# VH-VL binders against RING finger and SPRY domain-containing protein 1 (RSPRY1): the designs that were tried, part 4

Target 1, 184 residues: RING finger and SPRY domain-containing protein 1 (RSPRY1), of Homo sapiens (Human) (q96dx4r300to483)
Amino acid sequence: LFLKEGRQLTYEKVNLSSIRAMLNSNDVSEYLKISPHGLEARCDASSFESVRCTFCVDAGVWYYEVTVVTSGVMQIGWATRDSKFLNHEGYGIGDDEYSCAYDGCRQLIWYNARSKPHIHPCWKEGDTVGFLLDLNEKQMIFFLNGNQLPPEKQVFSSTVSGFFAAASFMSYQQCEFNFGAKPF

## First folded at step 24 (VH-VL; from X4 with light chain T53Y L54R Q55E)

Design AA5
Fold by OpenDDE, look of step 24:
Structure AA5 (fold): chain C 184 residues (1-184), chain A 120 residues (1-120), chain B 107 residues (1-107)
Amino acid sequence: as target 1 above (184 residues)
Amino acid sequence: QVQLQESGPGLVKPSQTLSLTCSFSGFSLSTEGVYVGWIRQPSGKGLEWLAHIDWDDYTYYNPSLKSRLTISKDTSKNQVSLKITSVTAADTAVYFCARSPHWGYWFDSWGQGTLVTVSS
Amino acid sequence: DIQMTQSTSSLSASVGDRVTITCRASQSIYSYLNWYQQKPGKAVKLLIYWASYRESGVPSRFSGSGSGTDYTLTISSLQQEDFATYFCQQSYDDPYTFGQGTKLEIK
């Protein structure tokens, strides 16, 4: 009912590819594997592993996409430097007040360890998830195959800038990031 | 069965604080995903959302009125309260409390409403 | 803010008629649209949520449709008890806003 075929990006965004954003191998939990090109992450461990990208968003409107390689539990979205990467304790993106994440497997939005359901169906392999950060309007918007959810605004009560694209992975989960290297 | 009932002063003078109480039964504000909100309706006009509070004590306000609104809950008493400061004639309306069962997607249960008149 | 417009403030119809009430949002609300029925002296009643889902206990003659900015509430065969005021409401973004209402009156 809520999903449409195809992807349409009609909003103004900033392309991270111009600054060569990638997953930060120096800002990653212990057991998460990052591809050589820095655009793919895979968790082969039993712990909940996390990573942030190399670029910090302090102003403006930014967008990136993730291709779902495996359809298990992942929490993908935005996190500041203050977000906790406690893989041994099971903390992931969205589990503190400095991050917010989309979970397409469990159909949840995560913020400050609180989850709420969203109306998107469970993501499938090959699906594209979009992540919009609008610091002007203080909102995050999540997309599944171009279909957007209501804006998330709660995280901005704790922080208003300094966000990184970030993701947390359960065991054997994998996704590919597009920060603009490929057309959206 | 879910029931909500508003109570208020009926008459308030300008610049005073309006206090409203919503008493409800048939559900609990300790239930995840549930929140109770306030909506008002001036005579002959449409509905205006004011605020709501959820099971985890998060509060949400209409930005145009945020500075004057305070919503709170007492889960043990099954009550939600709303305070509106510095009232004017523009605040004259029927005030409704309503429940949303699913994270704000809709209000599935409403009170009968209570009329509040702001007059000197 | 998202403005909700019900272009028809009042509508006259007879029992048995097919009635359609329209609601337009100032921007896409992606099916986060709800319909309510209001009668004097009674609690507001939820009819439809998420644009097309009928609330439990609501007669099957009520249906909702639409997407993007345009939505409709349809009563397939109007009954005597259906004469009331109907409101749409978006729950996509705060502040949550309502249409001005459409009063359905007996012809």
Scores: ipSAE 0.787, ipTM 0.893, lowest interface PAE 0.7, mean pLDDT 93
Fold by OpenDDE, fold request of step 26:
Structure AA5 (fold): chain C 184 residues (1-184), chain A 120 residues (1-120), chain B 107 residues (1-107)
Amino acid sequence: as target 1 above (184 residues)
Amino acid sequence: QVQLQESGPGLVKPSQTLSLTCSFSGFSLSTEGVYVGWIRQPSGKGLEWLAHIDWDDYTYYNPSLKSRLTISKDTSKNQVSLKITSVTAADTAVYFCARSPHWGYWFDSWGQGTLVTVSS
Amino acid sequence: DIQMTQSTSSLSASVGDRVTITCRASQSIYSYLNWYQQKPGKAVKLLIYWASYRESGVPSRFSGSGSGTDYTLTISSLQQEDFATYFCQQSYDDPYTFGQGTKLEIK
């Protein structure tokens, strides 16, 4: 989390020291490249590629961050096992009722193939995007460089647990993930 | 020009169901990003948001009243309906319908409101 | 629920005055705040959305500012038609709540 002047913190810090989540090389679409340490993803194809992490959230409050390496189209957020990523058909996270995603390039939030605009500026290389999942309050909250958006709640009408950090990448896009290895 | 007009029974008995209708013109509830919502105001008091519905039939309710509220739309008639079950004197208010042109973030057009009194 | 509190329930002013109405949220609402004007027998009118954006057709004498929990509606030079009740409303989280209102009366 990046503290911006005048920003009010409404959530307690979460201890992630026991969590060693990685991007799951066994739960990734065909042409997405995952780094050896499992914390970076790059799309080397013209298809819309997706990946889920290794850690399933069934209860509590969880948070992770992504550093934007390239500023193109990506959809990053949370998805359950029931969410289906079809890379050759252009489907990714946020395109079904079991996932919700932040898009900093097109300035949209995606859920069930619906998009709505958010007030964040377009993300830039080096920006940090934050992802909060609160299963107690049944809400997801997205951040850009510490600036908070309204909570997203619609996904919880379809599912209330079993979420993974997940991301979909357009051609030649790349991001770095922090699941707690570095301080937020 | 955007216009909205509320209609209701005027008087409702306790425990009955209140049915309200919002008729609108000058816009379509098939347009992406458009919402229509209901807000009420008891005499001499502030405004209270009740519910709204979007162009794609998604519904949103005030959590404190959700169990008693049902909002629906008829796009072909340019109408939005609200039902409130098990009414009490606390539901006496002027009821407004309003349009949100941008995903429910603000209401830019309001009806004149319709008074509903709950009394035995 | 997020509670919205306006600085005063009533305010007296004269034509030509600079008028300021403040609105405080019980928690940060991150600029998801709207201002409305209500007159008896007339439809509620949107003045400001997203804290500082003036709605089309609204006179330039109306402006909005603020961040976090504190927001302000300013009328730079009060006109006769501006005597009314003003409400703030947060659209950050449901239920979307309103302030209690500020009735602006002629001095």
Scores: ipSAE 0.889, ipTM 0.934, lowest interface PAE 0.5, mean pLDDT 94
Fold by ESMFold2, fold request of step 26:
Structure AA5 (fold): chain C 184 residues (1-184), chain A 120 residues (1-120), chain B 107 residues (1-107)
Amino acid sequence: as target 1 above (184 residues)
Amino acid sequence: QVQLQESGPGLVKPSQTLSLTCSFSGFSLSTEGVYVGWIRQPSGKGLEWLAHIDWDDYTYYNPSLKSRLTISKDTSKNQVSLKITSVTAADTAVYFCARSPHWGYWFDSWGQGTLVTVSS
Amino acid sequence: DIQMTQSTSSLSASVGDRVTITCRASQSIYSYLNWYQQKPGKAVKLLIYWASYRESGVPSRFSGSGSGTDYTLTISSLQQEDFATYFCQQSYDDPYTFGQGTKLEIK
């Protein structure tokens, strides 16, 4: 989806019939399972496994949602192509200067392997987590069930565009992505 | 046991640079999540956040004042400094330094403040 | 910039009274709001953070509430030492702005 009024809770629906927005099975760490329709991911290993989506965001305001399937540790957010998956070292999305992630299990926001707490309660199975990227104002906003956190701006000191939706998963963690095919 | 103390020139002339130092004890600026910042209170007015610096040397500035502000730290001396260039009478205020061990979300320890007057 | 408004600049009250101090933000700040106490000649003191959490060492007579744009500090039974100026502050987005203050006076 493409939001024209910045952080306002309004949006225009983008027709994605010619665009295949899904998790990229060619841009994934070793042990992550991706569903056939490309919208669910599950870690079946003891390592921290990561993925980026197929679709690069270069301009405008973009939003996607994730449904929490398991309430454990996941780091979900935005990453550029320069972000690296160091799954054997526990590095995932939010653990370098090219990515920023929301962790609803530990109540943290991650950037450059630095964490800070947020006010949201721990996420629960069935919760909807929102991920807004505003390339006009250079900020990222995370939502839990429609409740906003403060805008995140630090990642824009290292990069200014070329973001993908991205996620990292601890053992047996799972979520479902919604890039706009379902109503928000 | 956490203590912060501001020091400054007291009087500064217009167009000069105001230099402030916060000396502190009872905590380390190297501890993750620790920020030290500057807040000022002009006479008869409310409080205005100016800047803060974190344990990892990231700096944060009030956007309206960014071009005139420089915050820095010296961890070996337990000090944080603020410089304000091109001062005017509008910069006359009590200047406070304050600590946040909570990522700058709130400031749990404040200094007493130091008055700086800008006059010819 | 997010403007923080404390529409009441001063309140008069007696020891033992229940008092409330209000703070309105110019936009939703999602409970990223703090309350501070300032007395003349003394360091500013944090009372409440994230709208409703009491700082360590703050008496239980102080409480915070609110959401969205509207927030309240309550002192349930006013004590002599509580006569001071109270400021709200949002920590949602820079610049991290303060309210103008509410002075709580005897009588």
Scores: ipSAE 0.576, ipTM 0.807, lowest interface PAE 2.1, mean pLDDT 85
Fold by ESMFold2, fold request of step 26:
Structure AA5 (fold): chain C 184 residues (1-184), chain A 120 residues (1-120), chain B 107 residues (1-107)
Amino acid sequence: as target 1 above (184 residues)
Amino acid sequence: QVQLQESGPGLVKPSQTLSLTCSFSGFSLSTEGVYVGWIRQPSGKGLEWLAHIDWDDYTYYNPSLKSRLTISKDTSKNQVSLKITSVTAADTAVYFCARSPHWGYWFDSWGQGTLVTVSS
Amino acid sequence: DIQMTQSTSSLSASVGDRVTITCRASQSIYSYLNWYQQKPGKAVKLLIYWASYRESGVPSRFSGSGSGTDYTLTISSLQQEDFATYFCQQSYDDPYTFGQGTKLEIK
């Protein structure tokens, strides 16, 4: 997880030693399993399980990555605190107006329970998915192995700041988050 | 068979509001992923995207023209309308209506276009 | 705005020739690029979407390629009915801009 400032199109690491960026075990749907180091999540239930990270971003440009551990249905992206988990109803990140998510299994972008296709191939185990939040330009950008999609802007009609990295998982799906502790 | 037909005033005076109607058949604007939009072409020039409206009433406008544009739909009549306020000679063009069943990523069906001339 | 440039405004070729029409974007558009054909007196027709996918009913002599900022439409064996103006369009970011067109004249 890092902050980019100014007019330069670059990414810089921010020292996060005083802010432990990890999945928030207190901001998670009922049945999601979170690793002891807080960077890997797995769904062991039949419901659609969700989590937000510990770090709220309100300004600047931020980026994190996820490594795909299983290639099934996950919805990974950004959500504000107002986004609600409806795990037993199959609604997660991207299913309300306060969140936007990338789905690399079904090749969809989710916002407000609406989906649209994207050009990326289906993700596979070991793929790196990138998640850019640009609060200056009010856009979100998703990457698969460095390949960029069109900017997503619709979530900013409902909210303009206060985003967390967030994800939702179908049964037996898992991934590992990199908020900047490992090189991008 | 998908068909779209534009209708408009032909001639309009500067400062007036230009109103265009797209009447269509062979598809429903209520179908998920369906967009209907407007593109114009000044004589001897390229195409300019103006606006589109989707099946769920979201509207999308060319940012440089947004203050002057209003797109709307009437699902019961199979119509999409465009209004352009405060027209000038620069708005003289052939106006096309087009459909995208693909979330606006491309327009697979177009009308024949209707010429609108802005002149005093 | 993403500017789309078709550097050739008109092009002449003979029936049977291989014709290439180019389109350059002012920034990377990651294959969110379409090609359209406009014939006098006819509705505009979609040929190619997402840089390389041929629309249903489009003859196989039409193909698209390219990446990044540089894209091409190729007609492998030009036919008499291919007299038209060809436009590229990016669908990456609004406004969804078009190239200025390339008029293809058959000699």
Scores: ipSAE 0.551, ipTM 0.807, lowest interface PAE 2.2, mean pLDDT 86

Design AA5
Fold by ESMFold2, look of step 24:
Structure AA5 (fold): chain C 184 residues (1-184), chain A 120 residues (1-120), chain B 107 residues (1-107)
Amino acid sequence: as target 1 above (184 residues)
Amino acid sequence: QVQLQESGPGLVKPSQTLSLTCSFSGFSLSTEGVYVGWIRQPSGKGLEWLAHIDWDDYTYYNPSLKSRLTISKDTSKNQVSLKITSVTAADTAVYFCARSPHWGYWFDSWGQGTLVTVSS
Amino acid sequence: DIQMTQSTSSLSASVGDRVTITCRASQSIYSYLNWYQQKPGKAVKLLIYWASYRESGVPSRFSGSGSGTDYTLTISSLQQEDFATYFCQQSYDDPYTFGQGTKLEIK
């Protein structure tokens, strides 16, 4: 489910049949494995592997969830097309000024290769992580099992729209995306 | 070991610019996660966060005051400065500087404050 | 802006008493809540961060608790040096607002 507008944290159901919301096998770093249904990714390489989804968000309020399959290092959040995959240099989502990411293993928020701690405990297998993008208020909000963090605003100093759901994976890390096909 | 000390003009006339300096020791503003900020307290009133600046030169301002505030730092001199333009009597307060080595989430070391009075 | 309310502005207590100071936020702040101690002419002192974590060097008689909108600072056995004004502060969203303060006075 994607939120289009609201003065509260609200969301609207949309017809996803015209929007193939999945991980983009054509917008992915070299060694990331993407499932046939496009909603699950796994890194089997030693490098830090990245992907963007197929759907560009330019306006409104949007939300997606991830189920933690493995509890290791992943950086999951939002990135524009200008965010570059530098997997051979160890750069992932949140490591440039065009992306912001939640890291539930190391308990960090990443922006522009800078990190800061968050109050959430380390994520565990089966946890649900939420990702809200509010283009009206220019903020990103991350959730662990419904518990939200402070809004993140710094990425909007470099860009104001054109975001994709995005993620980066350390070796053997795996998660499953829900862009609204399953109830939240 | 960590010490911060504010200095300011004491008296400022309305419409002028108030300039404050925080001099500190026992830490470096170049260390990752370190912020220095300004908080003020009008007489008999509560505390109001004004601004902070981080180790990487990012600045953060109270939105209601942002158009009047400028925070800056000189890491080599261990100083952080705050300017407040177009002051009025409402800017009369004790001004504190404070350090956060915790990404601005809490301020663990404060100066003793300096009184600034805005009076014609 | 998130308003922080300390409903009690002044509280009288005796050495040895257990004291609870309350703080309410105008919206949920998810434990991004700090407690500070202020004495006249002295630097402000951090006591508690993230609602319940005690700052280094703060006596164990100080504790914090709460969630959502409602938070408390507890002093389990007051000492003479604890008579001061106590402020809560949220660090969830800018501006990072403070409560009005609760002054503990000798009964």
Scores: ipSAE 0.565, ipTM 0.826, lowest interface PAE 2.2, mean pLDDT 88
Fold by OpenDDE, fold request of step 26:
Structure AA5 (fold): chain C 184 residues (1-184), chain A 120 residues (1-120), chain B 107 residues (1-107)
Amino acid sequence: as target 1 above (184 residues)
Amino acid sequence: QVQLQESGPGLVKPSQTLSLTCSFSGFSLSTEGVYVGWIRQPSGKGLEWLAHIDWDDYTYYNPSLKSRLTISKDTSKNQVSLKITSVTAADTAVYFCARSPHWGYWFDSWGQGTLVTVSS
Amino acid sequence: DIQMTQSTSSLSASVGDRVTITCRASQSIYSYLNWYQQKPGKAVKLLIYWASYRESGVPSRFSGSGSGTDYTLTISSLQQEDFATYFCQQSYDDPYTFGQGTKLEIK
């Protein structure tokens, strides 16, 4: 995760001595495969699989990016530890009040099992999705190739801190995560 | 045909609570994506969004007025209500209710509005 | 809050004229911009949503354009029934704010 001030869209290079977030292999669904370097996830099952990252955001402004490897159904965004990803029941990020997710396949935003449409086109392979969490302003902003959507604020009625980057994957979907290892 | 009609007291004394009702027809507030909101317009001035409520009973308020506003719905009666507490002369305006068919992004149907005057 | 400013509060024109009304946001609103028409004693009418999409039933002479902070409502050939007040409104962030309005009057 990259620490930001305000709504700055220009990103600094992450120092190697800085926080290194990665996908948490200890906080992942059974059939989700995480790459050895912890920056790529692939679902090899028919179930909806989920993962949270290793870094908990309790304050400030944070940003990460995802590269879409496959363009199927995924729900990617932010979730607290209170979020429950029940793969056997098809639950993923955005399906409870403690998480909010961007879905570029179905063109939806998910929160508390509710969906609303967004105006972004369907994501395609190679697209970059951005995720901004601003705990000062209590808002989440989603980006597709740099184009931002209106801020999402509803999740903050249930929780105001303790967010992790998180993602849920449908069958055979894959994404690459950038928590600051590469310049944004 | 979509129709909305506002009703209110016309005159309210300062510090009292203003109660407004929006009665609508031609659509259901049980339909996903449908919102009903309140917008007001002081005489000779622009429009101000107050609040809206969606089909799933989620409420949205103008932050500057949130502490004084309560929006609610009665789906069975096709009504949306707005309460404004502790009114002052600044709350004198024409109050409109309007429908948003697409998640609050625009209002495609409006009532005629009802004038509310706050005066002692 | 996002402030919406319309270039003019009043505008005089004649039937047949091409009319443009400009709306500027204090920050980018990424095309989350609507245009409304208001006439005395009548319900406010939605003309344009999402900056450039014309609402059903709205005459083709009405069009919307713009991006970022600057948006324009255009009436290609003004008709008698078009004399009214026009408002822009952003729906990017709450509170959803309106421009001050532009009253289009007959010259």
Scores: ipSAE 0.885, ipTM 0.933, lowest interface PAE 0.5, mean pLDDT 94

